# VH-VL binders against Small ribosomal subunit protein uS7c (rps7), part 21

Target 1, 178 residues: Small ribosomal subunit protein uS7c (rps7), of Euglena longa (Euglenophycean alga) (Astasia longa) (p14760)
Amino acid sequence: MSTRKLQKRKILPNDSIYNSLLVSQTINKILSKGKKNIARYIFYKSMQNIEKIKNENPLDIFKKAVDNATPSIELRTQKRKKGQISKISIKTKLERRNKIALKFIINSAKKRSEKNIIQKLQGEILDAYNNTGAAVQKKEEIEKSKSPVNNNKKFISKNKKSKNKKQKKRLKRKKNIY
Short names: E, the ipSAE of ESMFold2; O, the ipSAE of OpenDDE; V2, 0.75 times the mean of E and O plus 0.25 times the DockQ between their complexes.

## First folded at step 11 (VH-VL; framework fv_benmelstobart)

Design z5 (from z1 with heavy chain R103K; at its last look DockQ between E and O 0.27; V2 from the best seeds 0.60)
Fold by OpenDDE, look of step 11:
Structure z5 (fold): chain C 178 residues (1-178), chain A 120 residues (1-120), chain B 107 residues (1-107)
Amino acid sequence: as target 1 above (178 residues)
Amino acid sequence: QITLKESGPTLVKPTQTLTLTCTVSGFSLSSYYVHWIRQPPGKALEWLGVIYYSGSTDYNAAFSSRLTITKDNSKNQVVLTMNNMDPVDTATYYCARDYYDFKGYGMDVWGQGTLVTVSS
Amino acid sequence: DIQMTQSPSSLSASVGDRVTITCKASQDISNYVAWYQQKPGKAPKLLIYAASSLQSGVPDRFSGSGYGTDFTFTISSLQPEDIATYFCQQYDNFPYTFGQGTKLEIK
């Protein structure tokens, strides 16, 4: 029985410039192929540009942008019996929802038409701040697709029952080999 | 000075709607989450809901059907509306701010609270 | 919902005593725990956040520890002004939930 050691949630430290956990999380999301310095550069330059444009605290602007792009629910794919795939709306932790928002912002930024990644990210953040842009649209799409919030209680119970049934079947198969 | 102050009726009849206003000073609502918490006399604290920077909200599921939180950043006001009040809803109601950065840091400043009694 | 089980419900100690309050979460909540002091007729006051970080302006006799499910709040040397009810709170997930409280009295 592989006792999957509950991986201690690694506490990510705040970033050194803004002293923000959100910033650290964002940099990690921007991170590609282990090039953390490049990810930092991209993010901080984008923030600097935003500060110049808005003449406001860029962190506050970014927080609002993330908030605007944060969905109220998460859509999860559930495999039903007979190979049918259904999407279920689940209320998840705000942290998880924020991670989704960051994903939306970063992915949307990459698809923008600006010349470089800094300008793309800057543009998407500003649009999100104004409650516009592709990231916010993705949020809205998720919220519109609200299938009935199946109470999380039923999902956990079915997965536990399925795991127990699989474990019982595995144990029965092992007993029949001896 | 950073302050939050709850205002509204202190007496509500059963089935009526409670409306409370939290007026803030010394900080911007665009930079803080604002929570509503209540405490029945002699009992533990109960979290009701929160309003975000954008005006989005999360509610305690126990109250989601009858609770609404809104805000006006320009007026520095957060408003709680709770429908169908019952004597069991008698409590001191608090608003409190939270500096949220991917995670909360606790509710660092509270209003003084307002006692709301639900009685016929 | 995440349950916070606080113990004890009441405590009486002498001035200068070390006081310890515990809070157990129903699930792993990392370090997303706050501790509050509430004096009679007053609003709660934040003392500790992130399980062990002292809030600005709070005396250093107050401390917190813990990670995961088990958390401890400590007053190293109880003072007369510390008479209050203390609450733990989790803020890992909504709804935020509080412990039942510990009423602290001085003998």
Scores: ipSAE 0.715, ipTM 0.859, lowest interface PAE 0.7, mean pLDDT 90
Fold by ESMFold2, look of step 11:
Structure z5 (fold): chain C 178 residues (1-178), chain A 120 residues (1-120), chain B 107 residues (1-107)
Amino acid sequence: as target 1 above (178 residues)
Amino acid sequence: QITLKESGPTLVKPTQTLTLTCTVSGFSLSSYYVHWIRQPPGKALEWLGVIYYSGSTDYNAAFSSRLTITKDNSKNQVVLTMNNMDPVDTATYYCARDYYDFKGYGMDVWGQGTLVTVSS
Amino acid sequence: DIQMTQSPSSLSASVGDRVTITCKASQDISNYVAWYQQKPGKAPKLLIYAASSLQSGVPDRFSGSGYGTDFTFTISSLQPEDIATYFCQQYDNFPYTFGQGTKLEIK
């Protein structure tokens, strides 16, 4: 059928600096349409700053940051009987969950207190790379909402992981200051 | 030269735990996902799971209750552990790399594979 | 799980022949299809990804096409070294799944 053939034209090109689809997707989410030149500048400058701070490949840093912010499930709103709203956990494909992670990183960056949006974004990416920060916190909240199997054991394990991550975040910030 | 090599026992008794190590060379585990795949004799390939840049994993639900994949980037190793082996688990086990960048590009390099026989 | 149904299960062709193999997916997987060659006792070798993109170092007599659910793999002029089993694979969603294979022989 013709519909199957037409859908293959929907390809977002890789970015021109890193030759990365992930980077293109990220830039596309930073600002609304028509502001892409500003979004590119923000992202590329954040990546340059990250490279200077870490002396590592900034694309590898960003990929790990996205992995750390990627939930294993997606929460979807369902209308329950008589109009009540509830959220359910569903397993969606990795590309969809990666999009959720990009939104977590970008939205969390915008809420930070740093001087400008470039420093906000680089700070959130570095925190997510270290498995900490607000984007990762949003991911961890989704992980805790998984349907329990043998609830007491699973909840104890999830709580311990959340506690350990908060401990690592505190130690990491202390080391980064000094 | 880009290589992956599976190593571990080739004979396992029923109920025992299988541990296979994939040793990689010529690329970084920070830049590629690694998958585990098996092929029972004369049958189709069967995907077992993947390990991400972060060390998080995703498993085929058919195996998830007894399957664990871990890695150690400093040792260039990815480790498969499968509990409670059964004769139906007899297969050649492969590790393979996948350049992942918001989407996959196929598994471009595979290990040579190791045949694991589960028998009394 | 996404089922990949491959046809034919085996075929025999002469050197120089045009060979085609098809895969049908049980649901829309856009272009997330790879094709592999596997010779006896060896691991699969990636030939085609994204339904139609030729993997680096693969001869251009190999090609692929399709989008959605229907995919084809073609060898434009069969060579003696092309004797192998060929598999399609979807990588749209986990678990990744493979076709049952097509055994290709020279007659």
Scores: ipSAE 0.709, ipTM 0.863, lowest interface PAE 0.9, mean pLDDT 86
ESMFold2 (binder alone), look of step 11: mean pLDDT 92; pTM 0.939

## First folded at step 12 (VH-VL; framework fv_benmelstobart)

Design a1 (from y6 with light chain A50D S53N Q55E S56T; at its last look DockQ between E and O 0.07; V2 from the best seeds 0.00; counts 0 for: pae E 12.0 > 2, placed apart)
Fold by OpenDDE, look of step 12:
Structure a1 (fold): chain C 178 residues (1-178), chain A 120 residues (1-120), chain B 107 residues (1-107)
Amino acid sequence: as target 1 above (178 residues)
Amino acid sequence: QITLKESGPTLVKPTQTLTLTCTVSGFSLSSYYVHWIRQPPGKALEWLGVIYYSGSTDYNAAFMSRLTITKDNSKNQVVLTMNNMDPVDTATYYCARDYYDFRGYGMDVWGQGTLVTVSS
Amino acid sequence: DIQMTQSPSSLSASVGDRVTITCKASQDISNYVAWYQQKPGKAPKLLIYDASNLETGVPDRFSGSGYGTDFTFTISSLQPEDIATYFCQQYDNFPYTFGQGTKLEIK
């Protein structure tokens, strides 16, 4: 049984400018093809532009934008008996939800019509800040899909039970082979 | 100076609704999360809920049915409403600012707290 | 809910002593742990965030360590003003949960 070495989740360091994990996470999400410097440039320039436009702390603006795009729930696909797929709403940790928000912002930014990626990102952040834009819409879509919030306890317990049942079945199958 | 201050009734009868107000100064509610925490006398702290920049909220499931948190950014106030109070809800109630400013999570500034006694 | 088991519940030490408090999480919470100091009749004060980061203005005699499930809070040299109850907190997931607290007294 290959003890999958729990890959020590590499702790992402804070960014050098804002000393922020969230910023680092954002930069990493912007990152394509390993060009970290470009990703940094895109993000920081976007923030600078936002600062100039709003004459406010761009971090505050970005923070609010992320918040506005952060869903209160996460939709997970649950496989029901007989091949039926249902979506269930679960409350996940805020960090995860923020990551989802960042994904929404970045993906939405890429789809914008502005000329360059800096302007696209800037635009989406500003829209999100104003509780508008595609990222926020995606959030709203998730929240509207109010499947009964199955208490996280039931979902975790079912998954643990399912894993335990699968493990027990695997163990029983191994015992029957000997 | 950054401050939070809880205000409201200090005595509530059973089954009544508690309304507490957290008034903040020195910072904008649009830039910080505000949490509500309570502490029964001599006991551990209990997290009640949080209100986000946008006004969205998350609650402790144990209180979700009877707890509501709202805010008015313009007034620098966060309001906690808890229905159907019981003597077991006797506690010091705190509001606290979350320094979720991209560096991490944590409650860096707390109000002084207000003792709420639920008694017939 | 994530449980934070804090130990010891009470501790008595002398001025200048090294004090150690531990907190164990019921699940892996990475470094999403804060430590608070609460003096009698006062609100909790944040000392450590992200398991090991010292809050601004907090004396360097306070420190924290840990990752995953086991966390440690340390006072390198206990001072008279450190008499308080200390709490750990996780903020990995809602609801946020606190340890039971450690009442620290000076011998």
Scores: ipSAE 0.018, ipTM 0.644, lowest interface PAE 4.9, mean pLDDT 85
Fold by ESMFold2, look of step 12:
Structure a1 (fold): chain C 178 residues (1-178), chain A 120 residues (1-120), chain B 107 residues (1-107)
Amino acid sequence: as target 1 above (178 residues)
Amino acid sequence: QITLKESGPTLVKPTQTLTLTCTVSGFSLSSYYVHWIRQPPGKALEWLGVIYYSGSTDYNAAFMSRLTITKDNSKNQVVLTMNNMDPVDTATYYCARDYYDFRGYGMDVWGQGTLVTVSS
Amino acid sequence: DIQMTQSPSSLSASVGDRVTITCKASQDISNYVAWYQQKPGKAPKLLIYDASNLETGVPDRFSGSGYGTDFTFTISSLQPEDIATYFCQQYDNFPYTFGQGTKLEIK
């Protein structure tokens, strides 16, 4: 068998504030290489603003936003050889889907109308957290155009619907308290 | 120090529901996957399922109709529920951590395991 | 399901010997193979991931190789503390599956 598929490991340390690999990956995607200090400031300031608005752990808000923007359907298969199609590994599918969601959030944020990039990123994260906004719309468009693997489809349709129902009910009750 | 610990009943009667709790320490359930695996006496390990950092799950199709994995991040707990237990389900049950990263880990830290015996 | 065929089922070797264990997957699983050590009554311990990467804190006498369907685990110089059962696991696709194990004894 071919060794072409052996991937070199990329080591990216967790961020220093949230101790999160997802946060490190996000910071790296905000700006080009060499601008990491500016990207850190943008991301951390957006997270601080989100914390003030929501009174919730902003890392949990961000993780839900990313999950909502993560498509269950792969955009492409890597294993199409000689007219054959095979499944991409679960590890590769998870890596690819996670990177896609981050790209959707960051690119959608940059297209927003708020006056600075901090408010743009903050707004896109909050919209994705609420299962709306351009990043989530892009994810939904891709899911409609593809046929998911059964395990991925069950993941999205069953667990996401249950999660959304619980959160929607909780938000409604909090508004009624006031 | 990173630890996982399985707890719950050690004896279950046929048809009853098994509930096992995996209590984790030294890492966040928001950053790692947790798997459930079992080992029948003298036999190979069997993968049961995984719960992702978001709370979504995937299950082994052989167990999917009887199996539920849930978690509570605030209590550092992952819960396995397996209904309609049968003597063939007698095994040591483990929870194990998997690193959520494109680096590709195996299951790097396991709990000590708990033996569950299913008999009349 | 992806079958992992492990060989041999048991093995006896002297301290200082080179020990080799193999796993064959029923389909191409790239390098998504882990190797574990399990001592009696204890949980498995991860030694090797992604076919060839040594887990932190594992002695360098342990090594792994392979890509595709054929995988090899090696102990370069057997030590008394290496008595255990060793097994492979694939994590390319669900369900994750394990080899039956190789019981290693020291003679």
Scores: ipSAE 0.005, ipTM 0.509, lowest interface PAE 12.0, mean pLDDT 79
ESMFold2 (binder alone), look of step 12: mean pLDDT 91; pTM 0.930

Design a2 (from y6 with light chain N93S; at its last look DockQ between E and O 0.44; V2 from the best seeds 0.68)
Fold by ESMFold2, look of step 12:
Structure a2 (fold): chain C 178 residues (1-178), chain A 120 residues (1-120), chain B 107 residues (1-107)
Amino acid sequence: as target 1 above (178 residues)
Amino acid sequence: QITLKESGPTLVKPTQTLTLTCTVSGFSLSSYYVHWIRQPPGKALEWLGVIYYSGSTDYNAAFMSRLTITKDNSKNQVVLTMNNMDPVDTATYYCARDYYDFRGYGMDVWGQGTLVTVSS
Amino acid sequence: DIQMTQSPSSLSASVGDRVTITCKASQDISNYVAWYQQKPGKAPKLLIYAASSLQSGVPDRFSGSGYGTDFTFTISSLQPEDIATYFCQQYDSFPYTFGQGTKLEIK
């Protein structure tokens, strides 16, 4: 009896500079239009700049940055009766959680204020390496959503959320002036 | 030469806390994950948990409530702490390294292991 | 948890024989399977990773195959030094889990 594999995963070759699957995965996610040469240039230049700043192995820096941005759980979509959709926090494969971390790093880098994408990416990687920055904040938000907020037991968390909302509201008012 | 060596007490009384130290040589804890695994006498291996490059961890849910794994990269040490030991926890305890680069490649180097006996 | 069911639990073979050990996973684990050799009183030694990739320094007589749920480990020509217990392990999902082992003896 012939059997066909239900799912054949695409396996990227390791990158040519660091011989790393993580690097290949990251480069593949920087640009979605098939501009892989540009994505490689952006990533490798960011890593070169990081090496000059830290005087450390930049692959080790990047691996720690990815770990710091990797959530301990994943939000998975679950379809409910009558078409309702909700998300459930579950513990999934480390590979899938690492993919989330790469998305957090790349998307957060794009929103930064530095002059070009190379500086944006290097800045986000260095922040994540230091366990700070927007990618790590997104990771922390997912980890906080493990259980519903209890009014009495999570009073401190509610205060932080209210403070962040006030900060966003103040920035919005200033932006509307201009 | 790449080595891992488990050290700590070999006899523990029920309810006590076990602390084991894995000392590594020939590789960096910033570049490899380290796992803890145990083998009860005559039984299959049981995975306990892993510590990442960052020092964050994942644990087997069966042990999660009483298990802590920490590390000190400058001392080349990974420490296992397991609270509330019971005679069923009698096993040989191993640490093992895992080259992790978006995927694992098996646990390629293991320590010799240390037998921990839990009895009154 | 993913169960790894290993068969047989023990096996006796002659030097030069082909030896085959199987593992079945309770769910699809792609090729995230490793095979270990463990001699009495010693730690496991990695032989095969990714179902079919030979670990550095391991003799060519050891091989592995499979994808999905069914995995096979083979010793093409048994040698006296191959007496040991052999384990499969999945590393697709936490907790990592191991087969119960196959004790291999030389007759």
Scores: ipSAE 0.697, ipTM 0.844, lowest interface PAE 0.8, mean pLDDT 85
Fold by OpenDDE, look of step 12:
Structure a2 (fold): chain C 178 residues (1-178), chain A 120 residues (1-120), chain B 107 residues (1-107)
Amino acid sequence: as target 1 above (178 residues)
Amino acid sequence: QITLKESGPTLVKPTQTLTLTCTVSGFSLSSYYVHWIRQPPGKALEWLGVIYYSGSTDYNAAFMSRLTITKDNSKNQVVLTMNNMDPVDTATYYCARDYYDFRGYGMDVWGQGTLVTVSS
Amino acid sequence: DIQMTQSPSSLSASVGDRVTITCKASQDISNYVAWYQQKPGKAPKLLIYAASSLQSGVPDRFSGSGYGTDFTFTISSLQPEDIATYFCQQYDSFPYTFGQGTKLEIK
């Protein structure tokens, strides 16, 4: 039984400029092909531009933007026995939901029509700050797709009952062989 | 000086609605989460809910059906409403700020708390 | 919900003693733990965040350690003004949950 050494999750340090974990996470999300310096440059330049435009703390603006793009639930795909795929709504940790928001913001930024990635990112952040833009729309789509929270309690209980019934049947079969 | 102050009725009858206001000073509600926490006399702290930058909220499931948190950033106020109060809800109610940056940093400043007694 | 099991529930120590309080989480919560001091009739005061980071203005005799499920709060040299109830809290996920508290008294 390979004791998978629980790899101590390396705590991502805060960024050096804003002293922010959010910023560090964002830079990592922007990161492409290991070019971290480019990712930093893109993010920090975007933030500088935002600061100039809004004349406010760009970190606060970005935090609000992320918050606006953060869904209240996560949709997960559940494979049912008969090959049917159903989407279930689950409430996940805020951190996880924020990661999803970052994904929405970055992916939406990339799809914008501005000339360069800095302007695209800046644009998407500002739109999200204003509770608009593609990232926020994606959030809203997820929240609208609220499939009835099937009380997973009933499904887990049925699967546990089925496993227990199969185990009891297996144990009864073994007792009848002796 | 950074302050939070809870205000509202200190006596509520059973089945009535509690409304508490947290007034903040020295910081912006746009930069901090605000939590509501209560503590029954001689008991442990219980987390009730939080309001985010955008005004979105998350609640303790135990109170979700009867708890609402709202805020007005311009007034520097966060409001808690709790319906159908019961004597078991007698507690000191606190609001507290939290600097949230993809993770919390703890609730670093608390209001003084207000004792709410639910009694007929 | 994440349970925070705090121990001991009460502690009596002398001035200058080393005091240790433990908190165990029901699941891995990384370092998302805070420690609070609550004096009688007062609101909780944040002492430690991120399991081991000292809050600004808090004396360095207070410290915290731990990662994952097991966390420790320590007062290196107990002072008379440290009489209070201490609470651990997890902020890994909602709902935030607190330990039961440790009432600290001076002999």
Scores: ipSAE 0.814, ipTM 0.899, lowest interface PAE 0.6, mean pLDDT 90
ESMFold2 (binder alone), look of step 12: mean pLDDT 92; pTM 0.937

Design a3 (from y6 with light chain Y91H; at its last look DockQ between E and O 0.37; V2 from the best seeds 0.65)
Fold by ESMFold2, look of step 12:
Structure a3 (fold): chain C 178 residues (1-178), chain A 120 residues (1-120), chain B 107 residues (1-107)
Amino acid sequence: as target 1 above (178 residues)
Amino acid sequence: QITLKESGPTLVKPTQTLTLTCTVSGFSLSSYYVHWIRQPPGKALEWLGVIYYSGSTDYNAAFMSRLTITKDNSKNQVVLTMNNMDPVDTATYYCARDYYDFRGYGMDVWGQGTLVTVSS
Amino acid sequence: DIQMTQSPSSLSASVGDRVTITCKASQDISNYVAWYQQKPGKAPKLLIYAASSLQSGVPDRFSGSGYGTDFTFTISSLQPEDIATYFCQQHDNFPYTFGQGTKLEIK
């Protein structure tokens, strides 16, 4: 048997407009409880506006924006030895990394200066698509602010330490191109 | 018809650089990730890396020091470059597409593969 | 890296038999397992993704199940054209990793 209590993560249905799990996950994160119709309106209107501006498939634009805002690692805070606080770098699974990117985009959009949330969201998505804006900046700062190796020594192995650093440097350089 | 096709040299000498081009047709590189995978004769498949919608990449740590993947969406091409080839790198090299939308959905279309032999 | 341990390495069965192949992951990968069929000299063909989702155009005698670390692939009634090597693959995290394969033969 698995060591976890029989808890399979519930998978959201794809959204009805783009038939996309990414879109469903995004709508689910825009607003909490009881406001799902408002969140759908905000997201779909932002996407329609993006389509008019770019004359391109807005789902493709959104997917590239999410990639640009997706970190390659996650910094997690943990206690160790008598309550000492440390941060470790963890290469988490792909779905979790996308969730982080969605959080960056949505939270960054809310802090923008445009008149309404629809304009804020479309602006942040377009900036992320162009590899700029606050969500992308947050991703880049996480990748630059890596924790030192702790007692668990995650993401470091024999013969891979130098290769891992070179790969992350190249990934950072390539993510800046778009 | 949806296709991927690997092209490049089939014989490479040790220490040389391998360059393979994956040319895609029937779909857009804006809509799918592309992966590179190899299979040494009689052995399991080995994932080499992927190129994201953004043009950023993720590489297998075992190869990352000598591996580069790039793409040009307008040319429908994904290019693999692997430096410092060694006889143990002899394998059939594949490119494959992955409809990535918050998660992967399996690599549903593969190229036919190209055998690359590394020998003195 | 996530190791995928596939069993058995080879299998002989008769036409009409039920065939089961297993994969075990070295860590929890939720349902992110794909199954491929590979015939000699050909690229792998996707049959199953997300542990149990049947790829379009694949006969329904192929199925998969599992969650977490233990996964199974089943051919409910073996056909002559099913002679191939079968691979599991995790798609939970990079690097993607594959089982070593199960060579299936008709006896």
Scores: ipSAE 0.626, ipTM 0.834, lowest interface PAE 1.2, mean pLDDT 84
Fold by OpenDDE, look of step 12:
Structure a3 (fold): chain C 178 residues (1-178), chain A 120 residues (1-120), chain B 107 residues (1-107)
Amino acid sequence: as target 1 above (178 residues)
Amino acid sequence: QITLKESGPTLVKPTQTLTLTCTVSGFSLSSYYVHWIRQPPGKALEWLGVIYYSGSTDYNAAFMSRLTITKDNSKNQVVLTMNNMDPVDTATYYCARDYYDFRGYGMDVWGQGTLVTVSS
Amino acid sequence: DIQMTQSPSSLSASVGDRVTITCKASQDISNYVAWYQQKPGKAPKLLIYAASSLQSGVPDRFSGSGYGTDFTFTISSLQPEDIATYFCQQHDNFPYTFGQGTKLEIK
């Protein structure tokens, strides 16, 4: 039984400019092909532009933008025995949901029509700040797809009952052989 | 000086609605989460809910059906409303700020708390 | 919900003693634990966050350690003003949850 050494999750340090974990996470999401300096440049320039435009703390703006793009739930695909795929809504950790929001913001930014990636990112962040844009729309789509939380309590209880019944039948069969 | 202050009724009748206001000073509600926590006399702390930067909220599931948290950034106020109060809800109620940056950093500043007694 | 099991429930120690309080989480919460001091009739005061980070203005005799599920709060040299109830709290996820508290008294 390979004792998978629980890999100590390397704590990502805060970024050096804003002293923010969120910023560090964002830069990592922007990161492409290992070019971290480029990712930093893109993010920080976007933030500088935002600061100039809004005349406010760009970190606060970005935090609000991420918050606006953060879904309240996560959709997970559940494979059912008969090959049916169902989507279930689960409440995950806020950190996880924020990661999803960052994904939405970055991916949406890339699809924008502005000339360069800095402007695209800036645009998407500002839209998200205003509770608009493609990232926020994606959030809303997820929240609308709230499939009735099927009380998975009933399904887990049925599967546990079925497993217990099979185990009891197996134990009864073993007792009758002796 | 950074302060939070809870205000509202200190006596509530059973089945009535509690409304508490947390007034903040020295910081912006746009930069901090605000939590509501209560503590029954001589008991442990119980987390009730939080309001985010955007005004989105998260509640303790035990109170979700009867708890609402709202805020007005311009007034520097966060409001807690809890319906159908019961004597078991007698507690000191606190609001507290939390600097949230992809993770929490603890609730670093608390209000003084307000004792709310639910009694007929 | 994440459960925080705090131990001991009460502790009596002498001035200058080393005091240790433990908190166990029901699941892995990395280093997302805070410790609070609550004096009678007062609001909790944040002492430690992120398991080991000392809050600004807090004396260095207070410290925290741990990662994953097991966490420790330590007062290196107990002072008379440290009489209080101490609480651990996970700040990994909502709902935030607290330990039961440790009432600290001086002999």
Scores: ipSAE 0.861, ipTM 0.926, lowest interface PAE 0.5, mean pLDDT 91
ESMFold2 (binder alone), look of step 12: mean pLDDT 91; pTM 0.932

